Miniprotein binders against Uncharacterized protein MJ1027. Designs and how they scored, part 9

Target 1, 377 residues: Uncharacterized protein MJ1027, of Methanocaldococcus jannaschii (q58433)
Amino acid sequence: MLFMKYEGEIAIGPVHPTMLEPHRLRLFIEDEIIKEAELVIGVNYRGIELIMEGLPPEKISILSEKICGICSHIHVWCNVTVTERGCDIEVPERAEYIRAIVEELERLHSHMLLFGHAFEVLGFETMAFRAFMIREPIMQILGEITGGRAQYSCPIIGGIRPRCNIKESKIPALLERLEKFEENLKKLLERTVNDPMIMSRIKDVGVLDKKTAKKLHALGPTARGSGIHSDMRKMGQVPVYDNFEFEEIVFDDGDVFSRLAVRFYECFESVKIIRQGLKDLPNLDKRIYNPNYELKEFKPIDVYNEAQRGQVYYSYGLDENGRVRQVKIRTPTATNLACMEAILPGHHVSDAELIIASCDPCFTCTDRMIVVKENKI
Key: E = the ipSAE of ESMFold2; O = the ipSAE of OpenDDE; V2 = 0.75 times the mean of E and O plus 0.25 times the DockQ between their complexes.

## First folded at step 2 (miniprotein)

Design T3 (from T1 with R29E E33F K36M E40W E57L R61Y R65L E68L R72M)
Fold by ESMFold2-Fast, scan of step 2:
Structure T3 (fold): chain B 377 residues (1-377), chain A 94 residues (1-94)
Amino acid sequence: as target 1 above (377 residues)
Amino acid sequence: STVKIEVEVETNGQTYRFEYEVSSPEELEEVLFRLMEFLWEHGVEKLEVTVETDDPLLVRYMAELIELIMRMYGFKEVRIEYEGNKLEIRAEKE
């Protein structure tokens, strides 16, 4: 009897601080079938929480921006919101609208990146390239608004940076670019569902049933692909979203197809949110920043938002010396990776990368990163 | 902004050189698509791409896309060098 152990490395985002360790996935294989999967969690937010403790709240925004290169905006947004709610700081409505617009643009590019990765894993290089090229205009729009392609830090305590304001004169061109993006997205989806080779590789593969998803506390598109309604944007946790008409996308089959389909349809919903936000902007007060606020001591408060991969949670308080205390940060990464451990057993090793890609797009695992260990009894 | 792109591909003992000047995202997409099709049809052992543009965000975008394309074709190491408005990407199979 032989068994083989596969060890892979999972990269988190395009920018990794030196103090963060990558997650590692180990696969135990017998006759090319995965018998067991073991996730080794790297040093994550616990180390960051320790560094954040004792800092002024303005310094934490810079640090939170560095946690994830793909989803930096949501981390900064959550961070400033803790201080704003704790100190009763008024944030201009226009600033909250722009924060939401930027987050939906980040959701679009993140989902497109996952589609590209999934097609790459499937061996459809042309489809992968199409996905990456469709993503590019969204990255350009983000760069124009935030001034940074890799780090889109827009929120500051009390509002947004002045450079991140969206001028009314630019709105018609932005709406036109969004319409073009939506047309290209429709074509990509149509080509995907009409390709029998692609569909045969993703339908009924990597099933995460609702009961297991609930037991593991699945989040984001992974949870929604398994029939779980969990979108913080629809649960009253982020009041600015109450201004927008959009649907929570849920699929019930829990397979790779369902997790990808959630993301495709979420992209259409994100376009609706951005379009509505842009159209409302000219009718809002022009203020984007409140410079007249006072920091005060507060006990830890909870802040939730919905990132591209699911719920993000931030909590901390401020002491009498104006320093942050009792920091807690939770992201969907660890929970979604635990779902991969549950999904992978029973599948052929050739399906491993596809299953991984469909659960959390912030990491990549390829054959080149899997170490094969063969043991003979 | 105008983008100048120079591509040198070494495959099957031959060296191929291409030069492009693009002024729109659509033209850029077409150039990158043609490069990908060429690599798929002929293979690639070494790739060198030089990009010159007034748009620093586009320079970074080009680097990310080309690195991804090269990794899809089996390159384990891709070297990227920045200097102002110029970008040089080099990839070679071991």
Scores: ipSAE 0.000, ipTM 0.176, lowest interface PAE 20.0, mean pLDDT 77

Design T4 (from T1 with E30L E33L E37F E40Y R61W R65M E68L)
Fold by ESMFold2-Fast, scan of step 2:
Formats: C-alpha cells, structure tokens, sequence
Structure T4 (fold): chain B 377 residues (1-377), chain A 94 residues (1-94)
C-alpha cells in the first residue's frame, strides 16, 4: 500500500504489513514523471558493531540474529565462521551441510515473500496469495529444523544446535515436500510470464544498467539482474557449497522482470542444493558439534557469504582476553538503497513501489542512521 | 458478509497494530497468512486479535486457526472470548 501526498511526495509506511519500518520515499514529480528520488529511513541507529566490541564470541550470535529478522541465519553463520577460522576450529561436515540447507530454505522463503509483495503492489491479490501459500511449507520445514517459537538460527561455534540435526528418517518426507514446492513454484512462474498484464508492468521497467550497477557496487539479485556475476557461493568463500551442483543465475536486462527472474530461478537452484544436501546427509558422519575447541587470539578474519539480498561480510579479531575487537559488518542494504535512488528518476510515479519491491531492500539489516533533513520550503 | 479484524502484536518492545476488512474466505486466509509470516519473522511476546462479524462459523474458524498458529509458536495458553458479534483472542508469554 502506497500513500501519496498531493504536493508530489509519496509516503510508504507501516500500513503495508511486510514493510513495518518507519521509512519514507520522497519523490519529486513533474507531469507524473519522477525527477528525483530520495529514500528516507527513520532513525534506526542500532550500533551493532559497537555493542559487539568487547563481547566474548560465544555471546555475539544472539546479537547477530537481531541485525535482520528475515535473514538471521546468515548473520549467525558468518559470525561463528569468523571465530572458527580465527581459532582453527574444526566444524563437522554434517553441521556445514545443515547450515547450507537452512540458508537455502531461508533464501526460498525470502524470495517467495518478495514475490508475494510484488504481486500485492501490482494489484494481483490472487497471485500474491498463491506466492504466500507456496512459501508456507518452507516456513514449516524451517520451523521443524530450527525450532519454531521465534526466528531461531542453527549455528553455534563448532557446529549446530542439537535440535537442528536432520534425522535420516525424516529425509524422505522432506524430499517429497520439497518436490511439491518445486511443482508449485513452476506453476507460479509460468502463470507470471504468460500474463500479459503482469509482463507489461515489469518488462523494460526500472532498468538498472550494468555500468550504473557496477558504479554503485550493486549486490545480490539486484547485481545479477543487471548482468553482474557476484554470488559468494560460487567464489570459493563458502567451501561447503563446492559439494553441490547449481548455477549462478544472471539476467542482463536490468529491469524489474530481470530482478524477479533471477530470484525465481535462484529458487530452483536452492531446491537443487537442498535436495543434494539431504541426500548426502545419511552418508556423512553423525557428529554435528565439536565441543573440544580452544579459543585463541587472532587478528581480524574476513568472512563472506551470500544472503538472499546479496553478499554479507563479517570481520573481527579476538584479543588476548578472549574478547571480540575491530568489528566490521556490511550488508547489501546501503548499495541497494543507492541503486533504487538511481533507478527511480525518469519513471512514472505509478511504477515507484514496484521498482523498490524488485530491489528487495532490507531496512532491518541496517545499523546506520540515515537522516535526511527535510527542506522546509 | 464482511469481517472486521484488528490485530495488535507486541514484539521486541514495539507494538504493531493492523486493521483489516475482508469480504471473502480467500481474503481472510490471506490476512491469516500475512499474520503468520509477520510472527515468524519478527517473533511475538503478546498477540491480541479482535474479530467482528455476523458469521458465527467464520468466528469459530478464525479462533481455531489463530490458536493453531500460536500453539506452533510455543504458547501453552491461548485465551478465546466471544461476546456478541465480537471474538477476542489473546496469547501472551508467561
């Protein structure tokens, strides 16, 4: 839902359930064409890096979960990986497989949520409902694996929490549910591309050209929708993914369709990864946690992973007293915001919300205060 | 028939309020799915749902579905009260 102010300002806020952030999009329009776009986020300065500074590494995972409610698993996974690499802690192969499986399930539900949101914006309530219904079984599987009361991440230093272990006896049912998800996803994609009204609203709209995407350092599906290969899972940054056959999805047109298409096809690739991982699990050692690790001082270690919205970067070191130092965290939010501001000018005001939805900004992932002083004239 | 739904979710020190007016079972199911996804992604400490409708079957169905959702989130007690044409559902952490 979009609220437009008569003086040429549009306020997008908490009336939309999937975007419960105090933010505003300020559009300066002339003859219904956007001349300038300014994204204003309300004060959400969290200081996560400052709070992590001086904490013991075993205590920072819960704080990492607070950075993004939708993508909490990737933040915890990156966090424990910094300590594991810094301290030369061996992580059981089974635990790494389950970490990857959970992340791909997170990618599926996040992409489905975006499709539902995009269809709502387009005014296709039935398509939105279909997307949310297709997403539901993935949320159920995640709840069964992670423990279902709240957003609950699996990784702990040295492995995964015991309840996150996937028992061999559960695998056949999980594979069957995953196959049903894939069938429904194929039908949703086919219905989308064969609907001329939907296609006319998303094809050749909101174009982010490759040169601009590179200049703004675009990340994730936004970058890949503009022809940029950027997937950290394919760049040797997350070794467990080397066990899986899957493709990096890239489209060249940079339009809303391309950004959505990247996500649709990424969902099929996520299904391939999950299926392969589940099939491999019975052949792996049963150990899911290494209790015999020793923390030691280390200088900052760089860790990269590929979240649903793009690259996530974690770096910190551990001092001689076992405390975290020199914390750096980067999410794709800032670069995606810059991309949206660059895309919006030149477009009809009625396309603004759709363009923003296709870039899938994670406002909850930012710990930076974005303050735009309103010009009082 | 029309159904008026008011939802109040308290989570992480914030209070979120939503109001819906729906006229079909499909729209009602979409509202429930949106609520479920919101709770999954943001958590919940307290949930209050008020449903106003002239359809007693929809009231009963709404109560059953919300109770199922809350129990999945680990709430052992879900309080459901029906007064006149209003249904009130409350779930709170101990």
Amino acid sequence: as target 1 above (377 residues)
Amino acid sequence: STVKIEVEVETNGQTYRFEYEVSSPEELRLVLLRLKFFLYEHGVEKLEVTVETDDPELVRWMAEMIELIMRRYGFKEVRIEYEGNKLEIRAEKE
Scores: ipSAE 0.000, ipTM 0.134, lowest interface PAE 21.3, mean pLDDT 76

Design T5 (from T1 with E6F E8L E19T E48Y T50I E81T E88W R90L)
Fold by ESMFold2-Fast, scan of step 2:
Structure T5 (fold): chain B 377 residues (1-377), chain A 94 residues (1-94)
Amino acid sequence: as target 1 above (377 residues)
Amino acid sequence: STVKIFVLVETNGQTYRFTYEVSSPEELREVLERLKEFLEEHGVEKLYVIVETDDPELVRRMAERIEEIMRRYGFKEVRITYEGNKLWILAEKE
């Protein structure tokens, strides 16, 4: 996000050459106080849904990947899972473990990126730099496993791409790098909570109370920062996670601190999942994909997973010609934007970006300034 | 005076959060005793406490009692920071 100083409109989400329109927050500011925040819901996913209609399921993964530049893995994973469940396609256990490992690595780097951005907004450039440096080893691990750092295609129908397999010889080094990441993460948390200037800027600021969060159907860390349990990894929606011991992190005050704290402790839980996944990576059955699957007609089915920003929902069916039909895709972004619309009024404009950052709408947001003050003079 | 207490406890791989608002010395003692009981039952690896009040004397008394509780549970390093009518405490084990 660009730093907002006055009246503005924030464009949310990646831009595509189709009939896509990103979600927007329109802020109305008078005397440096936000009087109103208006969510302008774009039809970003409708264009992608339209293009997916009539395609074979193998070809929609690229489109799924393009929905979000930061959370590409989860979109591809949800997509292939729809076809796999609809057609009763077996996915090797090793591939499911690697899918979970990659998703948790994506959660880590995304949360670290948010911390860096939040520190930048707070004016703590050194802390921001530290967060970005701690994030870098995670990006390197993702690149080594998937061949790409931010945009990558790991899942395929029936498993994962052969290039995304994790060699046993690499596991000890990965565990050591993960341990170092955890040490640095713990020091970053300690530095953050021991800094009274940082704490005074995030504690009791941008409160989203539980009643409002429930009314707006808040998702992900935004919901969990307001006392709502909502993690799809704990709701039986993603069976591979049943193999891992980890906790759903929830905080009750709904302030910027609570939303950041959820993500901070969630990073430690992600580390636990990755560590377990690597240590228990299936070694007796080395298969990572099912080369012999058969597509069959199915009516739309619902698939849920937990991205770093919250629940991601995919649904489609397959017709008698093996073509995708009745596509529906929902991400937490629109719902979290509605939460920001509720939180922002009454705050000074200097707190706006911090509040927005803590709700994590999209780091590729662009401010578009509309000077509404001049119309009131 | 009214006191708002935020507590974050990390123990056995889990994170717990408690928020209390108390308006009497009796309620404050109850909260601190419940926190002590929780730490005794579940253990504690890291404890973070924020206290906000309009009474600086109350902040000081709370800091002393929380520090006593933390040292009882084996925390050798206890960091206490004052800023106006707010108190931040961080304690880590081992």
Scores: ipSAE 0.000, ipTM 0.095, lowest interface PAE 23.9, mean pLDDT 77

Design T6 (from T1 with K4Y E6I E8W R17T T50F E52L K86L E88V)
Fold by ESMFold2-Fast, scan of step 2:
Structure T6 (fold): chain B 377 residues (1-377), chain A 94 residues (1-94)
Amino acid sequence: as target 1 above (377 residues)
Amino acid sequence: STVYIIVWVETNGQTYTFEYEVSSPEELREVLERLKEFLEEHGVEKLEVFVLTDDPELVRRMAERIEEIMRRYGFKEVRIEYEGNLLVIRAEKE
């Protein structure tokens, strides 16, 4: 573990690599056909759960930020929400709005990153570059709001950090930049669906049928690409989203196209949420945090939210000494990897990377895929 | 040899984003000249330039040229980062 000063206080830096073991996929190939895919389960969060136990809840938020480099905001948001609900801490509406805006910006840049990688795998470098190009302005907006580009700590118990407040004077420019992003995104989508070579590579490939997806408890866009409605933002688990008009995007075919299409259309829905949030902000109370909260003992509370790859789950309680106990953290990575394990058999090895990309694994966590070729007698 | 360039600028409390798709050395020179003119005309406080191309040699050549431009117009802190085929240049005045 690394310890750093943050705003005059000691901060817990990134978790040491030995505390995390990534998941891996192993492919068995015969005559260029994948005969079997094997998921090798790592240990991602048990080490972090152990570190969190016994800490005061104020220190948990710093640590949860370091669990995932790509999706840090959702982890911090889930974490502070457990303590807030357990202790009946009232969170200002403006802070809840900004939490949602930041998460939707994170969803946009993450989906754009996936599109870039998918196009790279398809061999369409110009389309990949366009996706990465469209992503960068979103990263700039995130940096302006949070002070960081990939790992931002915006939520705190009772609200958000003061620096993360969105000034009313900045809103018109943000809305204009968001409009430019949406225009470019629409062009990218139109170029994609009107390209017969791209469509022939992704349509009817890598099918995950609804029955199998349900059996494997698929999550996020992977589940929604197979006809399953499971978005935590629409299931009453994150009340601030009830303030926004947007659609849960679902496709039924379960192919690579369906999983990518869910993400393309989710980007448009994220833009709607951000736009609505920004427009509402000037009419909300100016308060962004509750400095006078009181901690109290509580039994473990379940908190769910919808990250870009699916559901994220946090649970813990607080003991009589104000210390966190019985920590449980679950991310969508393991279930999405299990879905890839089920999809891959029967496909040409040339389609493997595309299928994997469409299921959007955490590339940092799944960078070590082992390919094994079997010989017949 | 297609080059994608995104320029993010902060000046006088406003933020601006410019994006270019460049397919020739002539177009690239034109983009660089427009950037110089913008920096001379406006009191730019912060600037980030993102260059994406399949040519690593072109990326490094572009980094050198852009850094020279930034330093000439008063940016004393210029940071250059390479991530595969992505070049990021960040510059800030005090």
Scores: ipSAE 0.000, ipTM 0.130, lowest interface PAE 20.6, mean pLDDT 77

## First folded at step 3 (miniprotein)

Design A7c (from A7b with A16L L50E; at its last look DockQ between E and O 0.05; V2 from the best seeds 0.00; counts 0 for: pae E 13.0 > 1.5, pTM O .760 < .8, copied fold)
Fold by ESMFold2, look of step 3:
Order: structure tokens, then C-alpha cells, then sequence
Structure A7c (fold): chain B 377 residues (1-377), chain A 87 residues (1-87)
């Protein structure tokens, strides 16, 4: 036979390479057209779940922080929420507001990083540089609030760490910096949608139709780019968000453009949430931590939140000795990679990295796409 | 007073960095006995970090010096554990 198959591999995983194995997406290529894509699941949450079994709840916060270097806040927030709800621990309203503000700041910088990467993949280095410059002030704000020198996250069981408290005197400057970010983001969006070279590479490319997205249980911007409502913040799962006016961003075309547009407009919604939260803080009680809680036995409960990539799920219970049991952790990465298996066949290999980036498989690790060829004649 | 607070901040940063390095080394080895020792250190570390933040707000230099010494003791425990992991 004169039939030839090529394959490529993309090592996709968390930023902590010794803790979790990266996912692999193998591409089988013929004449530069992707014929098949095969997902090999590498991330092993069962191992992390096993390590967490039998630990006190305070200790699993450290482990959950290490699951993802760019989204550690959401993992710690989910973790402490399981114990807080299971033990009926009151969390001060101010602490919940600051948890949300920090998460939305992380959403901003994560989306900007992804835009920069997408522009790099397309070869638009000036646009990539602009995205990274717009991102930098958000990183500075996060460092000022969270004290990133320590590498531990803001949430603790019963509240937030005192260093994460946002002082009233700093709010006017934070609001001004946020407004500048919003202005620059708007300019970036306008440059993108008005550039026919950029648009030709992202519009009508890598289409994930709504039926396939539902069948594969797509989550986050991957799902919302295909017309599926999926935002846990709007579904009553994260009560603090009920205090903020914002919209779930949904596009219907399922192309690369739609998935990126969801993220662009989500940034504007995150700005709205942060602005509202910052303006409300002076009117809230000053308490940021509840030290008067008691751990009690509880059967596993489910906690959901909305990370930058989509739904994050934590579940566990606490036994009679205050030890964590029946740990389950889920992130959207595997299901979103499964969507890539459905999207990639039929596309030219030159579009592969862009399509993959638009589904947000966590590009913070240094692993590169590896094209592995079985035979070439 | 400012010198005391700055010294506390420096030891906190060094201690957390060393703790993170020990975790990274442990994850590479997977030794269960190391997990128990690191767990014990972690419990003390969290207690000290919480107390240090309260004391930094109060500004009491005598108590800040006391907590700084306790952090140095934990730092030595982590260094000892790290040296044992390397052998």
C-alpha cells in the first residue's frame, strides 16, 4: 500500500512536572492534513486524591495549590469551601468578596496570557507583545494583594490570610489601574477584529458544533464558544457572585474566533466584577477570618467553581478524627482535550496549535508539541 | 522596630522557599517516611505564619523577635530533612 500515517504529540500538563503526568494529543498526519487525533490522558488526579486521603483539611490546601501554577487560587478556594460547607463554618462576607476579586484578577491575567500565546502561534509577535504588556499590570496588582513572594494562596479555612485584605486607601488606585487595563483591552480587541489576516486564521476554523460539544461534555469557554451555558458562577454554585452584575458570555459558531471572543468578553465581565467588589468593600464588615470553628465529621459534599478553563470540582468528607476522606478532584482539561479529538481531523497541521490553544489546555508548562512520524515515504 | 520587622519578613520568605524545595524533592522520591516528617513541619509552619501576621500588625518588637527565633528553628528542621533526603 501507498498509504502513509504521520503522528504528532503535544505534551500538555500542569506547571509542576514531577507531580502530574502531562496529557498527550497524538496527531496522525498525511500530506500535512490531520487524519486522526488520539488523546492519551496523562494527568492522574487519582494519585493526588490518594495522597490527600487521611490528611487534615489544612494540609490538602498545600497540595491543591500545587495542582496548577497559574490557577492555584481557584483550587485552594474550592478546597477550603468543601470543609467550610461540610462543617457549617461561617466565612466573613469580606473574605468571600476578596476571594472572588482575586479569582477574577487571575482570570484576567490567564486570558491575557492565552491571547499572547495565540498571537505567537499565529506569528503576530507585535500583538503578542501587546497582550503581555496589558497583562503585566494585572500581575502587579495580584502580587500586591496576595503577597506572591510566599507562594501560598489567599483562602484559608474560615476566611483569607490577613495580608490579602484590600485596604480602603488602596482602592482608588486599583480602580484607576483597572480602568486603564479595560481601555487597553478594548484597543487590543479592536485591532484583532479589524485585522483581516488575523480574522482569516480564526474565523470559521476549528469548528466544534453544539451537538458534539454537548456529547463530549465540553466545559468553560470551549463550551460557551459553541452555544452552551456552562458558567458555574451563574448557576448558583458560587454564592458570592450573586452580589455582582455580570453576564455569561456565549457565542454560537464554535470556531476559534468564538472561543477567543468568549475569553475577550469574559475579561470585560471580570473587570465589572472586580470594580463592583472593590467599590463594595468599604461598606462591608472588617472581619476577614473566623477563628472560632470546629471541624466535624461529614459525608462527602460537592463543590463547584469556575476556573479560567471552566468548571473545577472538589469533593471529600471528613471522618471522626478530622481527616479527609473520599477525595475527588476534576478539572475541564480532559473533556476539552476530547473536543480536540473531534475538531482536529481534516485540518491542516499548520492550524493545529491554534485550534488547541483556543480550547485552553494549559500552556503554562514548557512542553512543546512533538510531531512523531511512524513512517514517511 | 523596622529592622525587626524586616528580619521577620526575610526569614518568612527563606523558610517558605526552603519548604517548597523540600516538597519538590519529596515528590521526586516518594518516600512515605519523609511525608510524615514534612507533615509535622507543615503543621508548625502554618501555626507560625498565622501568628507572625498577627504580630506584624501589632508591631510588638519583643514578640516579633520571639516568633523569628521559632521560625529559625523550623528552618533548621527543614534543612536537616532536606539533607537526609539527599543521602
Amino acid sequence: as target 1 above (377 residues)
Amino acid sequence: SDEVKEELLEIEEELLKLYEEAWELFLKTGDPEVMEKLYEIEEELFKLLEEAEKLRESGDPEKIREITEKMREVQERIRQLEEELKS
Scores: ipSAE 0.000, ipTM 0.196, lowest interface PAE 13.0, mean pLDDT 78
Fold by OpenDDE base, look of step 3:
Structure A7c (fold): chain B 377 residues (1-377), chain A 87 residues (1-87)
Amino acid sequence: as target 1 above (377 residues)
Amino acid sequence: SDEVKEELLEIEEELLKLYEEAWELFLKTGDPEVMEKLYEIEEELFKLLEEAEKLRESGDPEKIREITEKMREVQERIRQLEEELKS
C-alpha cells in the first residue's frame, strides 16, 4: 500500500529575519484528507524583543514600524503607549483621535486584502479583483494622512507627527471617499452572500467551536467568529474608542463564513468610527503633540490594542538610564494559527488554504509556499 | 530627459532626508513654533512630491525642472530651520 505521505508545508513566515513570527504549518495528508497539522513557531519572534532590549524608547518605535508593512501603525501605537503610560505622559485628544482613524483605515485595507485573497483561493478572480479595487481608495487616504513615502509612522511619544494632522478642509473629501467605499463594500457583500457557490465553500467548513476557541485562547475576529467577545476597543483598553458608537461584530457558527463575515461587517463599523472621528476633529483642541514630557523609570506595563487580526500586546520597562528593559511583544497570529491547526485534521486538503486564510495570518509577514512534497514511500 | 529625472529623484531623496533630520531635531527641542514651521514645510513638500510623481510619468522636462527648483527652495527652508534649531 503506497502510503503517499503528502507533506504539505505551508510556510507562513516573514521573509525578513527581523520580522516577527515565521509560522510553519505542516500538513500530513492521507488520501487527500488532512490527518495531522503541526504548527512550528519560528524562533525569530523573540529576535525583535532582544534587539529592542537596552535601546531608548524612541528607537524601538522605529523598529516596530519595520515589523509589518501592513500593520505597522498598531505596533508603533502600542509601543509609544507603553512609554506614555509608564511616564504619565498626556497625549492630546486630537492625536488619539487621529491614531484611531489611521488604525481603522488600516483595518479596512487589511480586511479588503484578505477578502481579495480569499476570493483568489476560492477561484473567484473577478470578485478578488473587485476587492482589490475597493481597497485602493483606502490606501490613498492612508497615504494622504501618513505621507505614504515617509517611513515614519503616525504615532510618536506624546502625540502624532504634524504631517498626520487632518486638516478641516480635507474632511469633506475624505467623507465622500468613505461613502463611496461603503457603497462598494455593500455591493460586494450582497454579491458574496447571494452566490451559492461561494457560500457552499465557506459555510460549515473549518468549524472552530466556542469551547475549543476558548481553550486555545482565540483572539480578535477569529474568536468573534466563534461567538466569543474579544475586542480590546470594547474592553476599555483603548480609551479613545469610548468616544465612538460602534458594534462588536460576533458570529456563533465558528466556520470560515463566520470568520470572514465578522471582518466584512466590522468594516462598516470601522467606517462609522472614522466618520465620527472626522466629524469631531474640528471641535477638538488643535494640539497634536505634547512637548513637555519627561522620561522616567518605570516597571514593565501591559498595553493592549485591537489590530486587524486581534489583540496586540506590548510590554517593557524603562531603567534609570532611559533604556528599554524586559520587552515582550505578542501578536494574535500564533494563537489564531494554533486554532486552525486544531481544526484542520479531517478536512480535505483543498480546504486547507482557505481555513488558514480565514484567521488572517499576516500575508506580508507570511511567505505562503504550499510545498506539497509527494513522498512516495 | 533621463538626466532631469535622475536629478529630480536625487533631490527628492535629499529633501526627504533633510526633512527627517529636521524632525529628529525638533523632537529633541519640542518647540511648538518649530513644529508649526515643520508642518508648513511638510505640506509644501508633500504637494511637490505628489506633483513630481505625476510628472515622472508624463516625462515633460520643463515641468520637471520647475518642480526641481521648487524642491530646492523647500530644501533651503529646511536647512534654515535646522540652523535655527542648532543655535
Scores: ipSAE 0.014, ipTM 0.331, lowest interface PAE 8.1, mean pLDDT 83
ESMFold2 (binder alone), look of step 3: mean pLDDT 79; pTM 0.747

Design A7d (from A7b with A16Y E20L; at its last look DockQ between E and O 0.09; V2 from the best seeds 0.00; counts 0 for: pae E 17.4 > 1.5, pTM O .687 < .8, copied fold)
Fold by OpenDDE base, look of step 3:
Structure A7d (fold): chain B 377 residues (1-377), chain A 87 residues (1-87)
Amino acid sequence: as target 1 above (377 residues)
Amino acid sequence: SDEVKEELLEIEEELYKLYLEAWELFLKTGDPEVMEKLYEIEEELFKLLLEAEKLRESGDPEKIREITEKMREVQERIRQLEEELKS
């Protein structure tokens, strides 16, 4: 066991035990170069699955919302979808549309948060501030639709909560806000790509080649940044998205730029989806909830969706007593962090935070960079 | 009973909002001691939220009031930590 004398350890990862993916990266540094990276899986990684075991499906939906403050909606949506599929529960089309709209708004605010953070890491405080300011209108829209900025509680088994129903009279104002958001996003993009200082820090840095990405099963924008098609919305896993025209954004270079660019351009596709959804809503049936469902016993069903970070997986069954059994939840963060673990060695320590950020580990889940300087005794 | 449930829901929403704001603030400061305190508060918060869910189903107004008070205490602890960080 070669005790690599490292001059310092940087631990980047979630600290909260209740998080689904309390994963941290330990960086072993010598002469400011990363010699080794180690992904440490948090002890409570399966803690939520254990808590959900034996509970009614209505209760686990509430628990799923608490998993992540940034991406609560996708967890709730996946959770209710398992029961809906397992019990053959019809979900009104309007409810699925609103679930998709809320998801794409969640994607937008999450990507803007990442951009703000990336600019902070790069030392571009003005651009970081601009990204956060551009994010605020999205948070307001989410608040207007769901009643909350952090916990939307939009999906329920059989549809959505009545408070989350988008009134037709609000649609024009929402569309106007989206247009302003899109304009501001374009300006931010133009400023970013035309700044050689920014581009020099993100191009050809933290390269995840396509072969390695495939081998390590990269997901979502991390996979798409390495030229891999990976979007559950395009793979027929989320049927409501078949109603929308949008592109899967893929870049081939596998660097920090590519992973950020995928998310930047994906924001425009999210705006397109929301705009289409809002335009179609008035023509849909007004039903938002199916009260006429029965819970029945079923074997574990696989449900996939596409979070802002990539593929989310939910699976459980219902027993004869209507209790959840064999709960499995997978989020993309662990897999994508493993990709960063593989590519970090050989990079300068000053690039580490940016490289890790480029896979968008859930900040509520990962943002603790603790630099432990071991004093040479 | 419906009023007490609504009050509980409002406090839960406010508590989550405050928690997220505090978390964002703590992430910016990077103070390990503050982070440890935040984790302790989070653990208590999650326990309370789990209990609150059970109580909302049971409809026991006295227990709902009790948990609401505990949530307010946790909220105050978060506010105090936020003030300490802003000072």
Scores: ipSAE 0.000, ipTM 0.267, lowest interface PAE 14.0, mean pLDDT 81
Fold by ESMFold2, look of step 3:
Structure A7d (fold): chain B 377 residues (1-377), chain A 87 residues (1-87)
Amino acid sequence: as target 1 above (377 residues)
Amino acid sequence: SDEVKEELLEIEEELYKLYLEAWELFLKTGDPEVMEKLYEIEEELFKLLLEAEKLRESGDPEKIREITEKMREVQERIRQLEEELKS
């Protein structure tokens, strides 16, 4: 067999002047086969942590929202929870329900965005368009609940913003819109799994075996696609979820199909959670905010939640002056990209986009990717 | 109004689509000059997305028109870069 070698540098991704170092996504190829990969996101959490150090906890929520306009809810929810637990602040049950409903709505639209992107990468334009159209009603619902000139995020320390309270009179319409979304999602799933051209591109491709996933600390649907049980909502880390009946979705084969299938079936579980939450709201106390709290000094508290991409971790304490100290923030994208980095060698370069996308890296973040080809002989 | 909220949601959806298109061009190019232009486009799309989200509840129609105009400018810049990569 003849081998052809290519070498070169193709720098892809944003570089920010305030970052400590540029981060790069690199693919090294030989004869269209990936030889090596380096997948490191460009978001500098060290810099973000430093900016947050010494600020009041309310300012951290504002900064997190402004830095990540796409996934701000989970970050704001984690932030307020650190302070709430550290200061023993009671959060009304209704507020916790609405926090969960909003997160599950964001899980729905984020998974639909990924499906649309995956279909575009594969060249199935009609399927991609359908995914985006199915997503639109969920975006409209989120805009209706969280919209406002000041902040779009729902959680505040001690509760939720008043505009995010879901009026009882709106619940029947919301349930109907959710049912229509579920019907369309079922159709999309059926068309996907019954299309041999789609299935041939995603089944048995980009396999992440369970041993490698454990060794490299895969998180979220990436881990659950490789047979690993790990969902912060099921592990008692997010107590409000104890009120909802839903299943942890796990597949064993670790291929692109499995990682996407976990997300497809999680959408149905998210619908179940939202429906249960909406039906319970009329029976809950109307209180959505605890106005009677005080901030106190506390040593760092660890908070975990389950974003659509996996585990999110926030930790900090408050000093005697009410200032945030020892900030640590971790998201799943870096470790999940490391998993894709490890399995990319041996694949044709045309599969690279799909394999990388299948761990749902945060494309809204500022990343730099370099595709490097070996010298042509 | 509901018309304003629907318009803003449409704008946000198109901004996400443009971001994905710019990212796709990132994956296709190794030209440092094109990559730098795409970085600038990404930064502007992120800024426009944040601005659109701030206007959701009671958005000023004038500012919504401004965002829409800037979005169309970004769309044209992406088209120009795609055309440059073809040459």
Scores: ipSAE 0.000, ipTM 0.109, lowest interface PAE 17.4, mean pLDDT 78
ESMFold2 (binder alone), look of step 3: mean pLDDT 80; pTM 0.752

